# Ledger of designs, part 36: VHH binders against o28486

Target 1, 243 residues: o28486
Amino acid sequence: MIGIIGGTHILEIKVLKDVEETRIETPYGTAEIDVGRVDGIDVAIIQRHGKRKDKPPHRINHAANFYALKSLGVKYVIGMGSVGALREEYSLPSLIIPHDYIDFFSGVTIYNDSLVHVTPGFDEYLREVLVEVARKISSFPVIDKGVYFQTRGPRLETKAEIAMIKSFADCVGMTAGSEATIARELGLSYAIVCTMDNYAHGIKNQSIDYREIVEKAKENARECLKIVEEAVKKVWEEKIQRT
Short names: E, the ipSAE of ESMFold2; O, the ipSAE of OpenDDE; V2, 0.75 times the mean of E and O plus 0.25 times the DockQ between their complexes.

## First folded at step 16 (VHH; framework vhh_etentamig_d1)

Design q5 (at its last look DockQ between E and O 0.01; V2 from the best seeds 0.00; counts 0 for: pae O 11.5 > 2, placed apart)
Fold by OpenDDE, look of step 16:
Structure q5 (fold): chain B 243 residues (1-243), chain A 118 residues (1-118)
Amino acid sequence: as target 1 above (243 residues)
Amino acid sequence: EVQLLESGGGLVQPGGSLRLSCAASGFTFSDWAMSWVRQAPGKGPEWVSGISGSGGDTYYADSVKGRFTISRDNSKNTLYLQMNSLRAEDTAVYYCARGPYTWHFDYRGQGTLVTVSS
């Protein structure tokens, strides 16, 4: 089984066949997971913000989500997300598959009762798969390397904040760092493909409108999903079916 | 089609032991967590135990901790429940279910009856 984790817009797309909606109790809390099939492949899907959209970024229980996936036998998790572009030269919409991330604020961890230290990061195999697939089938420009800066949210960044972080990162979001950290701690492989749907505040002379961001994200989510579906197939063939 | 077939139930005295088995088919067994659930006469279903796809993680209800052991053989597509120190309150129909500790167990077998009585 392969895991997929995405935002609220994934709900609008019927991805799974033979769907079973589940609520899984974990040591870290309850996770909502839809289990089914994508092109004959067993897949578990999590909407990170909840099916009711009642989990803002800072309240997402990443530990519960990923633990639940692990408990289902998932080893590979593919994330899909929406981010702000920190580079004016990027053409939007575009895809970015980050190779590293900065997350100073989330503080997420499953190690609350033991002294364990891990070095987190995105899984390079999954990154390669995503890049290959994106290059092959995406209609969007593909940025195959970049640093993901995670802010806590739920508010958008100030102009001053963006002015600072753009020196160190290529895109900004609110969840991918946390997910990668938890995945690593749990021994799961994780990588993410993100749609750059808007420029971050102050990158270009534009007014930031949350509604506009949401609409573009929704529109671009379908493109991202195509890539994820093909990536799932490739991972299945290479890492699961052949073993 | 997902199929689960439980076996191993029967009559046992208090303090006795039983081992339940569940034969699974119709899905990639090793990719799924599995659970045992039970239903006693006149009561609602109760989750008993769960195990991850790989078998690396196991879960137990407080009522059976220390007495029951869940295991699996992925090469045989079989789930097991070793029940020791059985009590009268363990009397129930035991079902094999696909999934970990969940609020729902829609994919389950027909069950096997376990009766603990003197």
Scores: ipSAE 0.000, ipTM 0.231, lowest interface PAE 11.5, mean pLDDT 88
Fold by ESMFold2, look of step 16:
Structure q5 (fold): chain B 243 residues (1-243), chain A 118 residues (1-118)
Amino acid sequence: as target 1 above (243 residues)
Amino acid sequence: EVQLLESGGGLVQPGGSLRLSCAASGFTFSDWAMSWVRQAPGKGPEWVSGISGSGGDTYYADSVKGRFTISRDNSKNTLYLQMNSLRAEDTAVYYCARGPYTWHFDYRGQGTLVTVSS
């Protein structure tokens, strides 16, 4: 079984039939997981903001979510997320597969009452799979390395904040650092492919039509989902379907 | 080894048309998305257009939407770019690339020069 974690639209497009909703109790709280199939391969899917969109970024229970995936036997988790671009030379819409992250603010951990120090990061194998698949099938520009800067949210970044962080990172979001940290603490492999549909505040002036942004984001999300689907197949073939 | 060979460039007047071709070999062409990227004199590379392996999905940079059309013929292992209503700012060396545009230009051809001038 392979885990997938994404935002609101992760269930609406191209998951095969037989999605079953499940609630799983964990030592860290309750997680909502949908179990289904991608081309005959069992997947466990988390909508990180909740099915009712009631979990803003700072309220996501990352520990419960990843523990629940682990309890189902998941070892590999592929993330799908959305980020703002910190480089004005990036063409949009595009995709980015970050190789590292900066997260000073979330404070997420499963080690609240014990002295344990782990070095987190994105999983190198999963990242290589995502990059290889994206290079092969993506019709949109792909940035195949970059530093993800995680802000706490839920508010968007100010111009001054973006001006400070653009020297150190390539994209900005609110979730992937937390996910990578908790996954590593729980012994799970995690990497993410991100849609990049807008420039972060103050990076580049362009006329903004919110309807156009929504439609471009849907096309980019469909492309991203194709990459995730193919990555699931590749991980399954290489790491799970063995004699 | 992957080989990509662009052709079809040349001198054209503003408002004119050109069709670029890219002959591909050394890989299963239909399994791969393809892109056109251009580089104007003194500028960095700019992604122009992309097409899925099957040819069913196409995408364009805002600067060329409505004027350029990407296509492919998988039976001939060939990628095309039909360029209409050409402008002076379209002057560039045009490269075909296997896969999406990335900041790493790992697999691209030698390029074909398009000059739009009166």
Scores: ipSAE 0.102, ipTM 0.603, lowest interface PAE 7.1, mean pLDDT 86
ESMFold2 (binder alone), look of step 16: mean pLDDT 86; pTM 0.873

Design q6 (at its last look DockQ between E and O 0.90; V2 from the best seeds 0.70)
Fold by OpenDDE, look of step 16:
Structure q6 (fold): chain B 243 residues (1-243), chain A 123 residues (1-123)
Amino acid sequence: as target 1 above (243 residues)
Amino acid sequence: EVQLLESGGGLVQPGGSLRLSCAASGFTFSDWAMSWVRQAPGKGPEWVSGISGSGGDTYYADSVKGRFTISRDNSKNTLYLQMNSLRAEDTAVYYCARGPYTWTYPGSTFDYRGQGTLVTVSS
């Protein structure tokens, strides 16, 4: 079984066949997981913001989510997300597969009662898979390397904040760092493919049409999902089916 | 061997139209997304448009949106770019590329691209 973690837009896309909605109790809380199949491959999907969209970024129980996946036998988790672009030279929409991240604010960890130190990061194998797949099938420009800056949310960043973080990162989001950290602590492989849907505040002047933003975000999510689906197949073939 | 051959470039007046073609060979054309990229004199490569393998999804740079149309005929292994309402700033060598425009620090890359065709928009 391969894990997928995505945002709210994934709900609008029927990805899974033979879907079973499950709730898994973990030591860290309850996780909602949809279990089904993608092209005959067992897949577990988590909507990070909850099915009811009632989990803002700072309230996401990453520990419960990833622990639940692990309990189902998942070893590889692929994330999909939406981020703001921190570079004006990027063309939107675009895909980015970050290779590193900055997260100073989340403080997420499963080690609350023991002294354990891990060095977190994205799984390079999964990154390579995502990049390879994206290079083959994506209609978007692809950024195959970049630093993901995580803010706490739920509010967006001020212009001054963006002015600061753009010196250190390539995109900004609210969840990928936390997910990567927890994944590493639990011994899971995790990488993420993100759609850059908009420029971060102050990077480039954009006319803001909320409706347009939403529609674009949905479209971008579909593209991202295509990448993820193919990635799942590849991971299955290379890492799971042969074992 | 993967081969991409662009054609259709030329001199056109502002407001005019051109249709570029790219003949592909050496790979299963329908399995790959394709892109157009252009490079103006003294500038770096610029992504113009992308299309999925099936042709179901198309995307455009803001600079050409509403003016350019990317399409493909998988039965002919051919990629197209219809360019309308051409502007002086559209002057560039246009390249057909296999796959998406990829940003790899410090540059931009494609898996494969052709030799390009020159489009000159001038009065």
Scores: ipSAE 0.678, ipTM 0.869, lowest interface PAE 0.6, mean pLDDT 92
Fold by ESMFold2, look of step 16:
Structure q6 (fold): chain B 243 residues (1-243), chain A 123 residues (1-123)
Amino acid sequence: as target 1 above (243 residues)
Amino acid sequence: EVQLLESGGGLVQPGGSLRLSCAASGFTFSDWAMSWVRQAPGKGPEWVSGISGSGGDTYYADSVKGRFTISRDNSKNTLYLQMNSLRAEDTAVYYCARGPYTWTYPGSTFDYRGQGTLVTVSS
């Protein structure tokens, strides 16, 4: 079974079949998971903001989500997300597949009452799958490596915050660092492909039409979904059906 | 063996039009997204446009949006770029590339490209 975690558009995967909503109780709280199949491959899907979109970034229960995936036998989790660009030379739209992250502020962990130290990170095998797929099928540019800076949210960053972090990171978001950290603590492999939908505050002097932003965000998410669907198939063939 | 052969370049006046073609072979053309990338003398590569394997999704750099149209004919294994309202700054060697334009930290890369076709926009 392969895990997928994403935002608003994740259930638009065209070949998702036999979907069953479930709620799984974990030591860290309740997780909402959709279980189904992509081309005959069992998948477990988390909408990270909740099915009712009631979990802003700082309220997401990452420990419950990933524990629930583990309890279903998931070992590989593919994320999709949305980020702001910290580099003015990146064209929009584009995809970024980060190789590392900075997360000073979320504080998420399953180790609240024990002394355990892990070295987290994005899984390099999953990253390589995402890069390979994106380099074949993405209709718009791909940034195949970069540092993801995680802010806590829910507010967007100030110009001063962006000016500070742009020297150290390539994109900014609110979730993937937490997901990578918790996944590693639970022994799960995690990597993410992100749509780059906007320039972060102060990076580029560019007016953005609200209607155009909404319509392009839907197209960007669909492109990202194509990559996730193909990556699920590749991971299944290479790591699951062979073991 | 992957081959990409661009054609259709030439000298054109500002405001004019050209249509570039790219003949593809050695791979399943319809399985791959395709892109156009250009390189002006003394400058690095610049992504121009991209198109999905089916041809259903197209994307353009801001500098060419509204003036250039990417298309493909999967029955002929051919990628096209219709260039209208050409400007002096469009002068470059235009490359057909398999797959999207890719930035690799800290630089950029792409999979396979042709030898290019020169477009010169001059009065």
Scores: ipSAE 0.600, ipTM 0.840, lowest interface PAE 1.4, mean pLDDT 87
ESMFold2 (binder alone), look of step 16: mean pLDDT 80; pTM 0.814

Design q7 (at its last look DockQ between E and O 0.01; V2 from the best seeds 0.00; counts 0 for: pae O 11.9 > 2, placed apart)
Fold by ESMFold2, look of step 16:
Parts: sequence; C-alpha cells; structure tokens
Structure q7 (fold): chain B 243 residues (1-243), chain A 119 residues (1-119)
Amino acid sequence: as target 1 above (243 residues)
Amino acid sequence: EVQLLESGGGLVQPGGSLRLSCAASGFTFSDWAMSWVRQAPGKGPEWVSGISGSGGDTYYADSVKGRFTISRDNSKNTLYLQMNSLRAEDTAVYYCARGPYTWYGFDSRGQGTLVTVSS
C-alpha cells in the first residue's frame, strides 16, 4: 500500500477505484483516510486540509495522519502541494521537487513528552522517483531540486518576510516540512512534488484574469497528479511487487 | 542512441512565419513529453513551449502565447513548432528537448536551428 497526501485537488484522481472512506483513531487523534486503488495498486489517500476543508495549515494533525498511514502498513508516502516561487527567473507554471527544507517555526513532532532527536529530510529514493518521472512526462517546466522554506501560516508571507527568506530558499509553503519531519519520526519515507503557479509576495507583480488563475491552478494540480500516479506505479513495481 | 535533429530555421521578416521540425530517434517518442527551448545571442536558455507524450496537453511561455503552436506526429516521431507573427525578439537558436525544460539540465541533443527575424 502506498500513501498519498495532498491538498484540495487530491480527490480528483481520475483512476482511483474501489474507494472506502475510513476514520482511524490514533494516539495523536483521528485521521480521515480514503483507501482505494490506482491502476490496481492499493493506495491510502489523505486530504491534508480535511474532507470538509476545515484544517488550515497550522491546524493539520500531521502526527495522526502519518500514524494512521503507518498503521495501514504504508511505508512510502508521496505528497503533492502548492508553493510560492521565491525566484523571479523561474517561469510559471512549473513544478518543483524540493531536495531539502528549512522549518524553524512549525514545531511539529511526536516527541512532546520525551527527549528524542531525529535527523529529518526528504526521502532520497522517493525524490529520485519523482524527478525521473517528472523529467519524462511533465508538460511544463520542472525545477528538479530546491529548498522549501516552511512558514507556519495560515497567513501568507509579508513582503519583508519574503525579501528576507528568498536568499535561503527557492519556494515557500506551509506543510511539506512538517510532513517530512513527522514521516521521519514515524519511520516512513516521504517526498513531495509541488506546483508553482504564482510568485511569492513582492517577488513579481502579476496582473491576470481571476478566472484564468483558477483554471490554471486546476491544470497545474492535474500535472502534479500525473506525476504522482506514475510515481506510485514505479514505487510499487520496485519496492512492493518485487519483494 | 537518442537523437534529436532540428530543422526549418532561416531568415524571415517581422510578421512572417516559419515551421520548425525536430526528428527524434533512439527512444519511444510517444512515451515522452517534449519541449522547445530557445537561446538568443548573449542570453541564457528560455523555455518556449511544451507538449505531453500524447499531444493532448500544450503549454507556452507568455512571450509566444497566441503566436506559436507546438504539435507532434507520433507516427513520424516528429515534433513541430509553428511560429507566426514573428518579431525581432524571436531571433534565437531553437532547440528541441526530450522531456520538459529544467533549470538544472534539459535533454537537448542537436545543434539547434537558427531563426533570424530582421528587416
């Protein structure tokens, strides 16, 4: 079984079949998981913001989500997300597959009552799978490595904040660092592919039609979904079917 | 051996048209997205357009949107770029690439085809 965690558009996986909605109680709280198949491959899917869209970035229960995936036997979790571009020379739309992250401020951990230290990071194998797939099938440009700066949210970043962090990172978001940290603490492999469909606050002004922005966001998410679906197949063939 | 061979460039006046071709061999063409990338004199590479393996999804840089059309014929292993309403700013060497444009490396194999737009 392979885990997938994504934002608003994760439920638009067109080939998902035999979906069974479930709630799993964990020591950290309740997780909502859809279990089903993608091209005959068992998957567990989490909409990180909740099915009712009631979990803003700072209220996501990452520990419950990843514990629940682990309890279903998931070892590999592929994320899809959305980020702001910190580099004006990167054209949009594009995808970024970060290789590392900066997260000074979220404070997420499962170790609230014990002295345990983990060396976190994105999983090298999963990241290379995502890069290999994207370099083959992505219809628009790919940034195949970069640093993800995580802010706490839920508010967007001020111009001053972006001016400060753009020297450290290539994209900014509110979730992937938390997900990578919790996954590592629970012994799960995690990597993410993100869409970049806008520049972060103050990087570059954009004056485009709102309807076009909404339509492009849907199309960009669909591109990530293509990558994730192929990555699921590749991981299954290499790590699950052949063992 | 993967090969990509660009052709169709030339000299053209502003407002004119050209059609570029890229002959592909050594791989399963329909499995791969393809892109056009250009490089103007004294400038770095610039992504122009991309197309999915099936040909069903196409994307364009803002600078060429509405004027250029990417297409492919998978039965002939050929990628195309129809360029209309050409401007002096379109002057560049045009490369086809296997897969998407990337800032950390894109898969171009040919020497490109020069497009010069001048009065």
Scores: ipSAE 0.676, ipTM 0.881, lowest interface PAE 1.2, mean pLDDT 89
Fold by OpenDDE, look of step 16:
Structure q7 (fold): chain B 243 residues (1-243), chain A 119 residues (1-119)
Amino acid sequence: as target 1 above (243 residues)
Amino acid sequence: EVQLLESGGGLVQPGGSLRLSCAASGFTFSDWAMSWVRQAPGKGPEWVSGISGSGGDTYYADSVKGRFTISRDNSKNTLYLQMNSLRAEDTAVYYCARGPYTWYGFDSRGQGTLVTVSS
């Protein structure tokens, strides 16, 4: 079984066949997971913000989500997300598959009662798969390397904040760093493909409108999903079916 | 088609032991968590134990902690439940089920095997 984690727009796209909706209790809380099939492959899907959209970024229970996936036998998790572009030269919409991230604010961890230290990061195999697939089938420009800067949210960044972080990162979001950290702590492979749907505040002369961001994200989510589906197939063939 | 076949049930005295088995087919066994569920006469189903796909994580109901052990052999597509220190209240039909314990119940399950604990 392969895991997929995405935003709220994934619900609008019927991805799974033979879907079973589940709520799984974990030591860290309850996770909502849809289990089904994508092109004959067993897949577990999590909407990180909840099916009811009642989990803002800073309240997402990443530990519960990923633990639940692990409990289902998942070893590989593919994330999909929407981010702001920190580079004016990027053409939007575009895809970015980050190779590293900065997350100073979330503080997420499953290690609350033991001294365990891990070095987090995105899984390079999954990154390679995503990049390869994206290059083959995506209609969007593909940025195959970049640093993901995670802000806490739920508010958008100030102009001053963006002015600072653009020196260190290529895109900005609110969840991928947390997910990667928890995945690593749990021994799961995790990588993410992100749609750059808007420029971050102050990158270009534009007014930031949350509604506009949401609409663009919705449109671009379908493209992202195509890539994820093909990536799932490739991972299945290479890492699961052959073993 | 998902198939689950339980075996190993029977009559046992209080304090005795039994080992249940579940043969699974029709899906990639190692990719799924599995559970044992039981139903006593006149009672609703009760979750007993769960195990992750890899076998790395195990879970137990409070009523069976310390007495029951869940395990699996993915090479044989088989789920096990070792039941020790059996009590009269453990009398039930035991079912093998695909998936972890959830708020919505259980995924596919077998026909069950009867365990009777009586002196």
Scores: ipSAE 0.006, ipTM 0.228, lowest interface PAE 11.9, mean pLDDT 89
ESMFold2 (binder alone), look of step 16: mean pLDDT 84; pTM 0.861

Design q8 (at its last look DockQ between E and O 0.93; V2 from the best seeds 0.81)
Fold by OpenDDE, look of step 17:
Structure q8 (fold): chain B 243 residues (1-243), chain A 120 residues (1-120)
Amino acid sequence: as target 1 above (243 residues)
Amino acid sequence: EVQLLESGGGLVQPGGSLRLSCAASGFTFSDWAMSWVRQAPGKGPEWVSGISGSGGDTYYPDSVKGRFTISRDNSKNTLYLQMNSLRAEDTAVYYCARGPYTWYSGWDYRGQGTLVTVSS
């Protein structure tokens, strides 16, 4: 079984066949997981913001989500996201497959009562798969590496904040760093592909409207899903079917 | 061997139209997304348009949206770019590329390009 984590846009896309909605109790809380099949492959999908869209970024229970996936036997998790572009030279829409991230503010961890230190990061194998697939079938330009900067949310960033972080990162979002950290702590492989749907505040002379951001993300989500579906097939073939 | 050959470029007045073609060979054309990229003198490459393998999905940057149309004929292994309402700033060498333009790796394969000059 391969795991997929996505935002609210996944709710609008019937990705799974033979869907079973499940609730899994974990030591960290309850996770909602949809189990089904993508092209005959067993897949578990988590909607990070909840099926009722009642989990804003800072309230997402990443520990419960990833623990639940692990409990189902998931080893590889592919994330789908929407991010703001931090570079004006990027064309939009675009895909980005980040190779590293900065997350100083989330503080997420499963190690709250023991001294364990891990070095987090995105899984390079999954990244390679995503890049390979994207380079073949993406209709968007592809940023095949980059640094993901995570803010806590739920508010958008100020111009001053963006002016600072653009020196260090290529895109800005609110969840991928947390997911990567928890995945690593739990021993799961995780990588993410994101659509760049808008420029971050102050990158170009444009007004930032959250509603507009959401709409663009929905519009471009289909393209991202194509990449993920093909990636799932490749991972299944290379890491699951042959083992 | 993968080959891409662009044609259709030339001199056109502002407001005019051109249709570019790209003949592809050496690979299964329909399995690949295709793209047009242009490069103006003294500037870096700019993504112009992308199209899915089946041709069902097309995308454009704001700079050409509404003016340019990408299409493909998989039976002929040919990619097209219809350019309308041309502007001086559209002057560039236009390249046909296999797959999307990737920021760090560039293009997988591209042709030699065809020059489009928009001038009065």
Scores: ipSAE 0.884, ipTM 0.948, lowest interface PAE 0.4, mean pLDDT 94
Fold by ESMFold2, look of step 16:
Structure q8 (fold): chain B 243 residues (1-243), chain A 120 residues (1-120)
Amino acid sequence: as target 1 above (243 residues)
Amino acid sequence: EVQLLESGGGLVQPGGSLRLSCAASGFTFSDWAMSWVRQAPGKGPEWVSGISGSGGDTYYPDSVKGRFTISRDNSKNTLYLQMNSLRAEDTAVYYCARGPYTWYSGWDYRGQGTLVTVSS
């Protein structure tokens, strides 16, 4: 079984078949998981912000979510996210597949009562699968590596914050560092592909067209979904179907 | 081997139109996303359009949106770029590329390019 964790537009996953909506109790709390099949492949899907969209970034129970995936036998988790660009030179829209992250502030861990220190990071195998798939099928540019800076949220970053972090990172978001850290603590492999729809605060002046923004967000999320669906197939064939 | 052959470039006045073509061979054309990338003299490459393998999804940066239209004919293994309302800043060599522009690895395969010059 392969895990998928995504944000707002995960509901566009229309090829999910035989869906069972499940709540799983874990030592860290309750997780909401949809279990089913994508092209005949068993998957478990988490909407990170909750099915009712009631979990802003700082209230996501990452430990419960990843423990629940582990309890279903998931070993590989592919994330989908949305980020702001820290580089004016990046074309938009783009996908970014980060290779590393900076997270000074989330503090997420399952090790609240013991001295355990994991070596953090995105999973290199999953990341390369995502890059290989994106290089074939993405309809817009791919930023095939980069550093993801995680802020706590839920507010967006100030211009001063962006000015500070743009020298050290390529994109900014609120979730992937937490997910990578908790996945590593639970012994799960995790990597993420993100849409880059807008420049971060103060990088560039941007015109706001609400109808275009809504349409672009839907279309860009569909690119991530296509990448993730194909990556699920590749991981399944290479890591799950082996004898 | 993979081959991409651009054509249709030339000299055009501001406000004019051109249609670029790219003949593809050596791979299953419909399996691959395709893109147009341009490079002005002394400048780095700039992505100007992308299209899914089926042709159902198309994307453009703000600099060309509304003026350029990417399309493909999978029965003819051909990619197109219709360029309208051309401006002097559109002057560049235009390349047809297999797959998206990949920022750090570059494009997968590209053609020789076709020069578009927008000048009075």
Scores: ipSAE 0.708, ipTM 0.887, lowest interface PAE 0.9, mean pLDDT 89
ESMFold2 (binder alone), look of step 16: mean pLDDT 81; pTM 0.828
OpenDDE, look of step 16: ipSAE 0.874; ipTM 0.942
ESMFold2, look of step 17: ipSAE 0.664; ipTM 0.863
ESMFold2 (binder alone), look of step 17: mean pLDDT 82; pTM 0.839

## First folded at step 17 (VHH; framework vhh_etentamig_d1)

Design r1 (at its last look DockQ between E and O 0.94; V2 from the best seeds 0.83)
Fold by ESMFold2, look of step 17:
Structure r1 (fold): chain B 243 residues (1-243), chain A 120 residues (1-120)
Amino acid sequence: as target 1 above (243 residues)
Amino acid sequence: EVQLLESGGGLVQPGGSLRLSCAASGFTFSDWAMSWVRQAPGKGPEWVSGISGSGGDTYYPDSVKGRFTISRDNSKNTLYLQMNSLRAEDTAVYYCARGPYTWHSGWDYRGQGTLVTVSS
């Protein structure tokens, strides 16, 4: 079974067939998971912002979500996300498949009452699968590595915040660092492909309009969905079917 | 062996039109997304259009949206770029590329290019 986690503004439900909605109790709370199939391959899907779109980035229960995936036997989790560009020379739309992240602010962990330290990161195997697939089928440019800067949200970043971070990162978002950290703590492999639909605040002389960001992300999410579909097949063949 | 051969470039007046073609061979054309990428003298590469393997999804940067149209004919293994309302800033060598432009790894494969010159 392969895990997939996506955001509120991505048309992720069109990936699944034969969906069965489920709720899983975990030590960290209840997770909402859809179980279904992609080309006959069992997948578990999390809509990270909730099915009712009621979990803003800072309210996502990452521990419950990833624990629930682990309890279903998931070992590989592929994320889909949306990010702002920190480089004005990037053309839009683009995809970015980050290779590393900066996250000073989330503080997420399952180890609140024990002394455990993990070495964080995105899973390199999953990342290379995503890059390989994207280089074949993406209809728009791919930024095949980069640093993801995680902010807490839910507000977008100020111009001053963007000016501070643009020398150190390539894109900005609110979720992938938390997901990568929790996945690593639970022993799960995680990587993410993101649409880059807008320039971050102040990178271009443009106002930031959340409604426009949502509409662009919806239009461009089809590329992420197609890449995730093919990546599920590749991971299944290489790591699960062979076993 | 993968081969991509562009044609259709030339000298054109501002406001004019050109249609570029790219003949593909050595791979299953319909399995791959395709791109047009241009490079003006002294500048880095600039993505100008992309199209899915089926031809159902097309994308453009703002600089060419509404003026350029990408298409493909999978029965003929051919990619096209219709360029209308050409401007001087469109002057560049235009390359057909297999797959999307990839920022850090470059193109998977690209053709030799065809020169488009827009001048009065």
Scores: ipSAE 0.684, ipTM 0.876, lowest interface PAE 1.1, mean pLDDT 89
Fold by OpenDDE, look of step 17:
Structure r1 (fold): chain B 243 residues (1-243), chain A 120 residues (1-120)
Amino acid sequence: as target 1 above (243 residues)
Amino acid sequence: EVQLLESGGGLVQPGGSLRLSCAASGFTFSDWAMSWVRQAPGKGPEWVSGISGSGGDTYYPDSVKGRFTISRDNSKNTLYLQMNSLRAEDTAVYYCARGPYTWHSGWDYRGQGTLVTVSS
């Protein structure tokens, strides 16, 4: 079984066949997981913001989500996201497959009662799969390397904040760093592909509206899903079916 | 061997139209997304348009949206770019590329390009 984690846009896309909605109790809380199949491959999908869209970024229970996936036997998790572009030279829409991230403020961890230190990061194998697939079938330009900067949310960033972080990163979001950290702590492989749907505040002379961001993300989500579906097939073939 | 050959470039007046073609060979054309990229003198490459393998999905940057149309004929292994309402700033060498334009790795394969000059 391969795991997929996505945002609210997944709610509107029928990705799975033979869907079973499940609730899994974990030591960290309850996770909602949809289990089904993509082209005959067993897949578990998590909507990170909840099916009722009642989990804003800072309230997402990443520990419960990833623990639940692990408990189902998931080893590889592919994330789908929407981010703001921090580079004016990027064309929009675009895809980005980040190779590293910065997250100083989330503080997410499953190690609250023991001294364990992990070095987190995105899984390079999954990254390679995503890049390979994207380079073949993406209709968007692809940023095949970049740094993901995570803010806590739920508010958007100020111009001053973006002016600072654009020196260090290529895109800005609110969840991928947390997911990567928890995945690593739990021994799961994780990588993410994101649509860049808007420029971050102050990157171009434009107003930032959250509603517009959401609409663009929905519009571009199909392209991201295409890549994820093909990636799932490759991972299944290379790491699961042949083992 | 993968080959891409652009044609259709030339001199055109502002407001005019051109249709570029790209003949592809050496690979299963319909399995690949295709793209157009242009490069003006003294500037870096600019994404112009992308199209899915089936041709069902097309995308454009704001700079050409509404003026340019990407299409493909998989039975002929040919990619097209219809350019209308041309502007001086559209002057560039236009390249046909296999796959999407990628920022760090560049294009997978591209042709030699065809020059489009928009001038009075």
Scores: ipSAE 0.894, ipTM 0.952, lowest interface PAE 0.4, mean pLDDT 94
ESMFold2 (binder alone), look of step 17: mean pLDDT 82; pTM 0.833

